# Designs tried in a protein design chat: VH-VL binders against PDZ domain-containing protein 8 (Pdzd8). Part 28

Target 1, 198 residues: PDZ domain-containing protein 8 (Pdzd8), of Drosophila melanogaster (Fruit fly) (q9vyr9r83to280)
Amino acid sequence: HQESLRRASALVSLNFVMQFLFHEFKNSNRVRKWFYRKLSIELDELISKTTTGKLLDKLTIKELELGDQFPDVKSLSVHNVELDKDEQRIENLDLLLDINYVGNFTTSIDADMVLGKKGSITLRVKQLSGMARLQFTRKPYTHWSISFLGDPELILDIESKYQGRQMQSNITNLISNQIRKAVRRKHTLPNYKLRYKP
Key: E = the ipSAE of ESMFold2; O = the ipSAE of OpenDDE; V2 = 0.75 times the mean of E and O plus 0.25 times the DockQ between their complexes.

## First folded at step 8 (VH-VL; framework fv_rosmantuzumab)

Design q3 (from t07 with heavy chain N31S A33V; at its last look DockQ between E and O 0.60; V2 from the best seeds 0.66)
Fold by ESMFold2, look of step 8:
Structure q3 (fold): chain C 198 residues (1-198), chain A 122 residues (1-122), chain B 111 residues (1-111)
Amino acid sequence: as target 1 above (198 residues)
Amino acid sequence: QVQLVQSGAEVKKPGASVKVSCKASGGTFSSYVIHWVRQAPGQGLEWIGYIIPMFGIPNYNQKFKNRVTMTRDTSTSTAYMELSRLRSEDTAVYYCARGSYTSSGYEYFDYWGQGTTLTVSS
Amino acid sequence: DIQMTQSPSSLSASVGDRVTITCKASQSVSWSGDSYMNWYQQKPGKAPKLLIYAASSLQSGVPSRFSGSGSGTDFTLTISPVQAEDFATYYCQQSYDDPYTFGAGTKLELK
């Protein structure tokens, strides 16, 4: 019982500290540049790896708003840690997070299309909830990655324009379908059950 | 009153090409997706791919990627599917179907063409 | 590719019966509030007709005797009561990932 109360108190404290740090640093140039870079990488993959990317000459991030809340962490655990003791550093780290996000992350993206055509999309994340696996590794190169286990809840508000005019709702719904499919393919593991080696 | 009307039956020899048309009426052609699905005699259904008429962007099943070309003509509200280097196993009925989307972004096929029979024989 | 296994391959029924057709996907086709499973009816010489989309949503104009259920990998189409015009072949189809794939079909025949 005393252990359960200490874990609950630590998690509440973590959420409070993370919310505090988020609000203190969300406007820092370093944090905003980090998010800009991550989004730019995803957009560049869209251009190079999708059929829809054949229409696109250039994507420009017009607006990036980090929102008004940090994700609420319902549970946090370390799934795997591997150390390189020769260099005294973490080689691999897997974290499992149960999160609930309603912070309204927003980005607006302008698209320069072939034949001089213009498009734009405004994307707002209304809700993102589920069990996430956050992985750090140094091989093949140092990076973090995130994926959802099972069936997360993702609610998006999307506005779209083509040639300066609001698109018909079926086309905006098609764009929503494509964005959800892209997220599903890249960030959702097929098996929601993790494998452990005791 | 949405209708999809396809071109007539085709008979081809192996190695030839075929181009099937799908003319839409009773709706805004460019606002919807056109899928192509085939059915060999006595067999089930096989998805070939789709085209987005507003943008002219196709997406193909990898099985057909090097042999299929999908195009459209928005002025006539017509989608086309061309299949090249025909083989006897391409003998099938070829359907076009319209893709519609719910407000949450779920796709469903609400209307189908009548089908175009292709026979490939030597 | 996501493989779709329908059972049974054929089924005999009388008018008034309740019939159940199952479809199993080789991986989950559910995500973020949607189950990417559709059901079609096809009569000989005719194009397929959409009955159910998103596992359980009834298409406009389809009688309420058709219903769908399931999530993840396991899905069910139910017809109750079966009527004379329901003798046809039924296909499940996933739209979760490319390529879209169909089950092999279930032929519903008059007993």
Scores: ipSAE 0.605, ipTM 0.852, lowest interface PAE 1.3, mean pLDDT 84
Fold by OpenDDE, look of step 8:
Structure q3 (fold): chain C 198 residues (1-198), chain A 122 residues (1-122), chain B 111 residues (1-111)
Amino acid sequence: as target 1 above (198 residues)
Amino acid sequence: QVQLVQSGAEVKKPGASVKVSCKASGGTFSSYVIHWVRQAPGQGLEWIGYIIPMFGIPNYNQKFKNRVTMTRDTSTSTAYMELSRLRSEDTAVYYCARGSYTSSGYEYFDYWGQGTTLTVSS
Amino acid sequence: DIQMTQSPSSLSASVGDRVTITCKASQSVSWSGDSYMNWYQQKPGKAPKLLIYAASSLQSGVPSRFSGSGSGTDFTLTISPVQAEDFATYYCQQSYDDPYTFGAGTKLELK
């Protein structure tokens, strides 16, 4: 029971620190540029690696709002630790995080499509929550990753336009479903993206 | 009343190509996905792929990726599926189907074409 | 790919009977309580007809004697009571991920 209270206290402290830092720096040029670059990389990957992307000439981030809250960590635990055989240093660390995000991250993206067609999408994340694995590892090289253990709860507010006209709800729902599929494919175990320089 | 009307039966030789059409009426063609499914004689259903008519974006079953081409003409509300390098095992009834989505993200095929019979024989 | 195992492959029933068809996915096709499973009916020489979507939602115009249940990997289609027009082949289909896959089908025959 005391251990539980200590964990709770530590977790509360962590969340407060993260929220504080987020609010202090979310509007800084450095943080915004970092998010912009990360999102741009993801969009470029979509264009280059997916069938859908073959019909997209360019994706441009027009707006980026980081929201009003940092994800809340509801729980944090060590799932696995592996030590180096010789040096006894951590070679692999798996942490489990229960994450709840309701910060209203919003982004607007313009799409230049084939034949000069243009589309746009505004995406707001109303909720993203689930259990995630945060991994730090040296195998086969030093990297980190974060992925959901299963399909996270994901609620999106999507507005989409094609050639300046609002798309019908069915198309919007289709887009939403495609986003969910992408989350499964890229950010849900056993799938994950390697991140360098932890 | 939504309807999908497909082109007529085709008889082809091995190595040839076939292009099947699917004309939609009674709804908004560009607001839905058109799927293609085939059924060999006495067999089950096999998903070939889909196209998003609004964007002309296809997604193919990898089994057919190098042989199938899906296109659409929004002005005529018609989807096309072309299958090349035909084999005897491609003999089947080919269906187009409308893919619909619920607000919760469920996808289902609510309307189907009448089917197009393709016979591949030497 | 997600494999759909449908059972039985065939079954005989009389009008008025209760019949159950099962479909098992090789992996979960559910997300946050939502199941991406559909059921179709097909009669000879005709295109498939949607019966159930999202595992348990009845398609408009489909009789209430058709019902669907299940989550995760296990799903069931129930017809009760069976009517004369219900003798046909039934297919389950997952729309959880591409490629979309169908069960092998279940032929419901008149006893």
Scores: ipSAE 0.749, ipTM 0.886, lowest interface PAE 0.7, mean pLDDT 92
ESMFold2 (binder alone), look of step 8: mean pLDDT 91; pTM 0.938

Design q4 (from t07 with heavy chain M54I; at its last look DockQ between E and O 0.61; V2 from the best seeds 0.58)
Fold by OpenDDE, look of step 8:
Structure q4 (fold): chain C 198 residues (1-198), chain A 122 residues (1-122), chain B 111 residues (1-111)
Amino acid sequence: as target 1 above (198 residues)
Amino acid sequence: QVQLVQSGAEVKKPGASVKVSCKASGGTFSNYAIHWVRQAPGQGLEWIGYIIPIFGIPNYNQKFKNRVTMTRDTSTSTAYMELSRLRSEDTAVYYCARGSYTSSGYEYFDYWGQGTTLTVSS
Amino acid sequence: DIQMTQSPSSLSASVGDRVTITCKASQSVSWSGDSYMNWYQQKPGKAPKLLIYAASSLQSGVPSRFSGSGSGTDFTLTISPVQAEDFATYYCQQSYDDPYTFGAGTKLELK
């Protein structure tokens, strides 16, 4: 029971620190540029690697709002620790996090499509929550990753326009489903994206 | 009432190409994905791919990726599926189907065309 | 790809019977309580007809004697009581991930 209280206290402290830092730095040029770059890379990958992307000439981030809250960590535990054979340093560290995000991250993206067609999408994350694995590892090279263990709860507010016209709900639902598929393929175990320089 | 009407039966030789049409009526064509599914004689159903008419964006089953082309004409509410380099095993009935989404993200095929029979033989 | 294993491949029944068809996915096709599973009926020379979507939702116009259940990897279509017009082939289909895949089908025949 005391250990549980200590854990809770530690988590509360962590969350407060993260929230504080988020609010202090979310509007900084450095943080915004970092998010912009990460999102841009992800969009470029969509264009280059997917069938759908082949019909997209260019994706442009028009708006980026990081929201008003940092994800809450509801729980944190060590799932696996591996030490190297010789130096006994951490070679692999797996942490399990229960994450709940309700910070209203919002982004607007313009799409230049084939034949000069124009599309746009505004995406707001109303909720993203689930259990995730945060991994730090040196195998086969030093990197880190974060992925959900299973399909996270994901609630999105989506607006889509094509040639300046607001799309109907069926298209919005289709887009939402495509986003979910992307989350499954890229950010849900056993799938994950390697991140360098932890 | 939504209806999907497909083009007539086709007989092709191996190596040839076929283009099947699917005309939609009774609803909004542009806002629903059009899927293509085929069924070989006495066999089950095989998903080929889909196109989102409003965007003209297709998504293909990798099995057919290099042989299939899906297009659409929004002015006539018609979707097209072209399959090239035909083989005998491509002999099948080809169906178009409307893909509908619920608010919860479920996709299902609620309306189907009558099917187009393709026979590939030397 | 997600494999759909449907069973049985065929079954015989009489009018008034209760029949059950099962479909097993090679991986979970459920997300946060929602199951991306559909059932279709197909009669000879005709296109498939949607019966059930989202594992348990009855398509408009489909008789209530058709019902669907299941989650994760295991799903069931039930017909009760079977009517004369129900003798046909039934297919399960997942829309969880590309490529969409169908079960091999179950042929329901008159005993």
Scores: ipSAE 0.624, ipTM 0.850, lowest interface PAE 1.0, mean pLDDT 91
Fold by ESMFold2, look of step 8:
Structure q4 (fold): chain C 198 residues (1-198), chain A 122 residues (1-122), chain B 111 residues (1-111)
Amino acid sequence: as target 1 above (198 residues)
Amino acid sequence: QVQLVQSGAEVKKPGASVKVSCKASGGTFSNYAIHWVRQAPGQGLEWIGYIIPIFGIPNYNQKFKNRVTMTRDTSTSTAYMELSRLRSEDTAVYYCARGSYTSSGYEYFDYWGQGTTLTVSS
Amino acid sequence: DIQMTQSPSSLSASVGDRVTITCKASQSVSWSGDSYMNWYQQKPGKAPKLLIYAASSLQSGVPSRFSGSGSGTDFTLTISPVQAEDFATYYCQQSYDDPYTFGAGTKLELK
């Protein structure tokens, strides 16, 4: 009981520190450039690697706001830890986190489409919650990775325009369906090498 | 009030192609996905794919990707499905259906065409 | 492809009975608070008609004697009380991942 209360207090402290660091650094050039670059890579892949993307000439990020909160960690456990041959350094570290994000990450993307058509999408992440796995490894090279396990809760607000006018809600809802499906597929890929087996 | 009216029955020989039409009325055509589903005699339902008329973007069941083409004409509110290199196993009733979406993005088929019977025989 | 196993393949009932049709998906079709399971009714010579979407949501104009339940891999359509016009074949369908797939159908026969 006493150990359970100490871990709960430590999690509250961790969340406070992470929120403090988030607010201190969310507007830093390094942090914003990192998110901009990551999103730009995903947009370029859409254009070059999908059938739908072949109907798009250019995607431009007009707005990128990281929101007002860092994800809240409701629980954290060490699932696996492995040391190198001399037990001097961590070789692998596998963490399970129950997270709740309601920070309103927002991005606006303009699309120049074929035949001179223009569209835009404003996407806001209202909620992203679920069990996440954070993995640290030194092989083949030092890196971290993150993935969701099971069924995360994802709530999106989407606005869309076509030729300067607000699209009808059915088309916006279709776009929401496609975004949710894409997120679902990225986090449920079979045989993902970084996924820890049960 | 929304209606999907399909083209009439067709009889084809193996190796030929067929093009089935689906004309929408009583609602906005461009804003709704049009799906195609077939039903072989005495069998269940098989999804073929869909097209999004406002963008002209199709998405096919990989089983049919090399033989199916879906198009639309927004000026006549009509979607088309063409199936090539026909074989006797393609004998079926072909339906079009309208895809609608809830505010959370859940898709459901709210209206169906009457069906088009295709017979492929030597 | 997600396989849909529907049971039973046929059943008989009297007017006033409660009937239950089950559908099992080969993997979970639930995600982010939605269950991607639909139920259709098809009468002889007619196109399918949507009854239930999102596992439990009743389509407009469908009588309240139809209800759906379930999540994950296991889903149920219940008809209570059965009426004479409910003679038809019933199909479940997942819309979780492409290609969309249907169960083999359950034929409900009234005495």
Scores: ipSAE 0.511, ipTM 0.817, lowest interface PAE 1.9, mean pLDDT 83
ESMFold2 (binder alone), look of step 8: mean pLDDT 92; pTM 0.943

Design q5 (from t07 with heavy chain M54I F55W; at its last look DockQ between E and O 0.03; V2 from the best seeds 0.00; counts 0 for: pae E 18.3 > 2, placed apart)
Fold by OpenDDE, look of step 8:
Structure q5 (fold): chain C 198 residues (1-198), chain A 122 residues (1-122), chain B 111 residues (1-111)
Amino acid sequence: as target 1 above (198 residues)
Amino acid sequence: QVQLVQSGAEVKKPGASVKVSCKASGGTFSNYAIHWVRQAPGQGLEWIGYIIPIWGIPNYNQKFKNRVTMTRDTSTSTAYMELSRLRSEDTAVYYCARGSYTSSGYEYFDYWGQGTTLTVSS
Amino acid sequence: DIQMTQSPSSLSASVGDRVTITCKASQSVSWSGDSYMNWYQQKPGKAPKLLIYAASSLQSGVPSRFSGSGSGTDFTLTISPVQAEDFATYYCQQSYDDPYTFGAGTKLELK
């Protein structure tokens, strides 16, 4: 076993490092707050930009569990690199990653709806896997992004309640479909979200 | 058996509004999306939008977003589609349909209303 | 929006024939092996009736002479053998993304 580890590729080594760091820091206040903020932003966007959002007064994150594993990188390659003509500085870097996530990320969200109605949803990511593009670029300003090249494999465990009643499977399937649509619209090329400060 | 029964034919003038009803029976109402589709005379099918009855959440085709309002009454298992600022081009048969989902989230329309004929003429 | 191109617009056949209708999407309507394509039959003065969902799944109560196939952008509906009651208009429909869109239809007429 030790000998096999010594022969591990750079990629395997990277995965081990990332797993180690994830387990060490996933429960830190800094990391949790970061995820909380990111999720909150997404929820706010949902309320402000969608028809569905008009029926939502407030979304509250009640639970956030980052899971027990970091995404595994099955492959990593350089897809594109562009250098500045004058300084030979990297202007754009596109990496292709084959990622597999089975870490059971879980979040529970309460929804205050119009007319005083209450709803809740618990989402657990059982699997998220696919090819993704990680981009670092200076155009038009310095930012990074990550987005799937195509529809990723996505398995969700969904529980939903409305006015205290557990929703039937058809509703959870509907929710699943809506989430998939969101993934396509926001996180699948040609769509992507810009991230500042790489 | 699941059945969707729609309201009767409507004749409206341009600029008016129409509200079509779709009553569901023979199954659960709240847990299935109700879609609306129209068909102009001799033409194909055009998707208008849907409503999720349990939440009252609608989703409209952007083509109709500013003119269409979908509502529901869960107590009577009835969905409503209101179309305002009617034009001659809105002359069509309007259908409601139940949207069903597979475990993978795949959606299809398994039951349809009989249709409501709307005639918009001056 | 995803455009659905259906062909042919019309065709004539005899009872007992094999008929194939094609639907092409302007972009892929498949996700992880699932194809978000449905087929409907409509007779004059009647509402559409679901025939096939998920590209190849036969709706309950629909005769086995109806079959669907395809993935990605290309899909086909096959009727074999055609029966007298099958003369109608057929529509493909994608439920992959909003807005949902239909093909222009294929009218199957008796030869």
Scores: ipSAE 0.710, ipTM 0.867, lowest interface PAE 0.8, mean pLDDT 92
Fold by ESMFold2, look of step 8:
Structure q5 (fold): chain C 198 residues (1-198), chain A 122 residues (1-122), chain B 111 residues (1-111)
Amino acid sequence: as target 1 above (198 residues)
Amino acid sequence: QVQLVQSGAEVKKPGASVKVSCKASGGTFSNYAIHWVRQAPGQGLEWIGYIIPIWGIPNYNQKFKNRVTMTRDTSTSTAYMELSRLRSEDTAVYYCARGSYTSSGYEYFDYWGQGTTLTVSS
Amino acid sequence: DIQMTQSPSSLSASVGDRVTITCKASQSVSWSGDSYMNWYQQKPGKAPKLLIYAASSLQSGVPSRFSGSGSGTDFTLTISPVQAEDFATYYCQQSYDDPYTFGAGTKLELK
């Protein structure tokens, strides 16, 4: 219907603006530093919190490329809004987004393992899509968060090596599944809510 | 366990240059910014800048922009700071520090080198 | 540049006392309720040691007798009760805007 076409046109305009901003800022030192630090935190958690982490001495991020496209927003709706008692500002804003990402985010990580062994992984995100919840809130402190509702559609290209030899594709598929599980743990409700400061 | 070990004390004449090293061990060297902070005798701390090891991209305090160069060697997990055209006012202890971020983006310096004493005297 | 003014420049305390150190920024270092303020301890001949980040969050391994508070331009570090190992110089530091800046320091002395 005509109103739905007007909403679709507004979303197209929003997506053009977001793509423009992404390309203006994706190579900024601050944006790249932020992503580098987030990935580093996840790698440190792997070493400290998993049994497989006990096999690892050191992880090095060799490559971090943010890709060539911002996620496309296919729909956007306000799920909840709460005002403070005097109605001067928003205390909570909860948005539902239907997103599709095909921007080819890429990272390469080298691993120094116990007994002098070496490994590496190159990860490329071909697609990440699903319904996401984006929340802006001032309680308990001002922050925003994003998480997927349910298991997002996640398509990965993975290459991995051990002692210089490329691992077989079936082992790479196992690694892909473990990465999908980690994403669910960190980024999907009801399993996890990832919070970011604005 | 993260450890930062710096090069030894230096004595220089005005107009010379100095290059201080900071070798990291434990943790992931390329994953964290390496900051440089100095402390003149009897004074407080002054931030000089940082380098992002994975890309080798420095960011300098404008006060030092024309005199400082920061580099790194990822194969040896070592960061370097070179200060040129030294003056007596550059006499200080120079620290390297690891920049750590919370999930909300707060940056703080959680590991520090032992410091490198630079004396600039005539 | 954001100037950080610490007060007092020095103070004397006995073991068991409660001490408060104040840090005032020349402009707000808070945004939407979050404060970009860190506190460090430095003993003579040693590198600084992180105590508090984000104005009030205690660094791992730091005793609970240290606490931080404040927002906007006004921040405090509280030590209660003071222990023998706490006699040192304390620095506030903002991580809100480049260049990052430190206060001039507050020396806590025994007597």
Scores: ipSAE 0.000, ipTM 0.445, lowest interface PAE 18.3, mean pLDDT 79
ESMFold2 (binder alone), look of step 8: mean pLDDT 91; pTM 0.941

Design q6 (from t07 with heavy chain N59Y, light chain S30R; at its last look DockQ between E and O 0.69; V2 from the best seeds 0.59)
Fold by ESMFold2, look of step 8:
Structure q6 (fold): chain C 198 residues (1-198), chain A 122 residues (1-122), chain B 111 residues (1-111)
Amino acid sequence: as target 1 above (198 residues)
Amino acid sequence: QVQLVQSGAEVKKPGASVKVSCKASGGTFSNYAIHWVRQAPGQGLEWIGYIIPMFGIPYYNQKFKNRVTMTRDTSTSTAYMELSRLRSEDTAVYYCARGSYTSSGYEYFDYWGQGTTLTVSS
Amino acid sequence: DIQMTQSPSSLSASVGDRVTITCKASQSVRWSGDSYMNWYQQKPGKAPKLLIYAASSLQSGVPSRFSGSGSGTDFTLTISPVQAEDFATYYCQQSYDDPYTFGAGTKLELK
């Protein structure tokens, strides 16, 4: 019991610090540019590499909001750590996190489609919860990756329009199905790399 | 009342192509996925793929992706599946089915066509 | 591909019996609170008819004597009491990932 209370106290402090840092940095040019770049890359890939892209002339990000909360970390443990030959630095680090996100990340994307047709999608993440694995490795190059273990809870609000009119509920629900399937197949959040100058 | 009415039976030689139609009535055609499923004589069911009629976007079972083409005509509320380079193993009843979605995005097939029998023989 | 194993392949029953048909997926088909398992009835010469979706949700117009249960990999369809119109072949189907796959079927026969 006393050991559980000590871990809980440290975790509460961690969550407050991370929440503070999130609010201080969420509107920084570096953070916003990073998210915009990542989303833009995915949109360009959609246009160039999929059957769906054949319908699209242009995708425009109209809204990208990181939301009002950082994910709450309910538990954190070191799953694995490996040190370099001289033990000067960490070579591999695996962390297990039990997270709960209710920060309402929101993005809106406008589509200019063939034959002058126009569409839009607004996506809001109401909840993302589950056990995640955060991996750091230096080989082949230094990077972090995040993936969910097993069955996360994902609740999405989706609005869609076609030719200025709200789409009927069944087609919006179809779009939700496609998004959930894509997330399910990946089991991951966006990957990114950390690089530090010497 | 929603109904899916398919085209009639077909007899084809190996190497030929077949195009099966599925006409929807009693509902909004464009808003529902149309899936295709086949059943060989005495066998179970095999999923071929689907099309989203509003956008014309098809998704194929990898097993068939080089031989199947799914299209639609929204003005006639009709979906089509064309299977090329036919083999005797393609002899089956071909069904279309409508995909409906719950508010959370769960898909279920609520209506099925009557089936189209394809016989491939020399 | 996710393999669906149904048991038994055939089953004999009398009107009034309680029957149970099982379906096992080769991997979990549960995600974000949903179990991606559907059950269909097919009579000779007819298209399949949806009975149960999302493992346990009864389709509109289907009698309450049909019920589904299970999550993850192991699922059951229960018919209680069996009636004369229930003699047919039953299929499970996963809609978790492409390609969608069906079980081999369970034929429910009279007697």
Scores: ipSAE 0.562, ipTM 0.835, lowest interface PAE 1.6, mean pLDDT 83
Fold by OpenDDE, look of step 8:
Structure q6 (fold): chain C 198 residues (1-198), chain A 122 residues (1-122), chain B 111 residues (1-111)
Amino acid sequence: as target 1 above (198 residues)
Amino acid sequence: QVQLVQSGAEVKKPGASVKVSCKASGGTFSNYAIHWVRQAPGQGLEWIGYIIPMFGIPYYNQKFKNRVTMTRDTSTSTAYMELSRLRSEDTAVYYCARGSYTSSGYEYFDYWGQGTTLTVSS
Amino acid sequence: DIQMTQSPSSLSASVGDRVTITCKASQSVRWSGDSYMNWYQQKPGKAPKLLIYAASSLQSGVPSRFSGSGSGTDFTLTISPVQAEDFATYYCQQSYDDPYTFGAGTKLELK
């Protein structure tokens, strides 16, 4: 019981710290640029690696709103820890996090498509929640990653236009489904992205 | 009422190509994915791929990736599936189907074409 | 690829009977409470017809004697009571992941 209370206290403290820092720095150029770069990388990958991307000439981020809340960590535990046999330093650390995000992250993207076609999409994340694995490892290189253990709860508010016209709901739903598939493909175990320079 | 009407039966030799059409009516062609599914004689259903007519974006089953081409003509509300380098194993009835999505992004095939019989024989 | 194992491959029934067809996915096809499983009916020489989508949702115009149940990996199509027009082949299909895959089918025959 004391351990549970201590854990709860620590977790609450962590969340408060993260929320505080988020609110203090979310509007800073450094943080915004970081998110912009990360999103841009994802968009570039979409263009270069997917069938859909072959029909896209350029994706441009027009708006980026980081929202009003940092993801809440509902639980945090050590799933696995491996030590180096020689140095007794951590070689691998797996943490399990129960994450709940309701911060309304929003981005607007313009798409230049083949044959001069124009599209735009505004995406708002209403909810993203699930169990995630945060990994720090030295194998094969020093890196970290975060991925959901399973399909996360994902609620999106999507507005889309094609050639200046509002798309019908069926197309919007299709886009939503494609986004979900992307999340599963890239950010749900066993899939994950290596992130260097932790 | 939504209808998908496919082109007529085809007889081809091995190594040839076939192009099947699927004309949609009674609904908004551009807003629904058109899927292609085939069925060999006495066999089950095999998914080939789909195209999003609004964007002309196709996605293929890797099994057919190098042999299948899906296109569309929005002005005539017609989707096309071309299969090249035909083999005897490609003998089947080919169906087009409309893919519909729920608000949660769930997809199902609510309308089907009547099918196009392809016979590949030497 | 997700494999769909459908059983039985065939069964015989009489009009008025209760029939159950099962479909098992090689992995879960459930996301956020929704199971990406559909059921189709196909009669000889005809295209498949949608019966059930999202595991348990009845397609508009389909008789209520058709019902779907299940979640995750195990799914069931039930026909009760079976009518004369129900003798056909039934297929399950997952739309959870590409490529979409179908079960091998279940042929319902008149006893």
Scores: ipSAE 0.567, ipTM 0.835, lowest interface PAE 1.1, mean pLDDT 91
ESMFold2 (binder alone), look of step 8: mean pLDDT 91; pTM 0.938

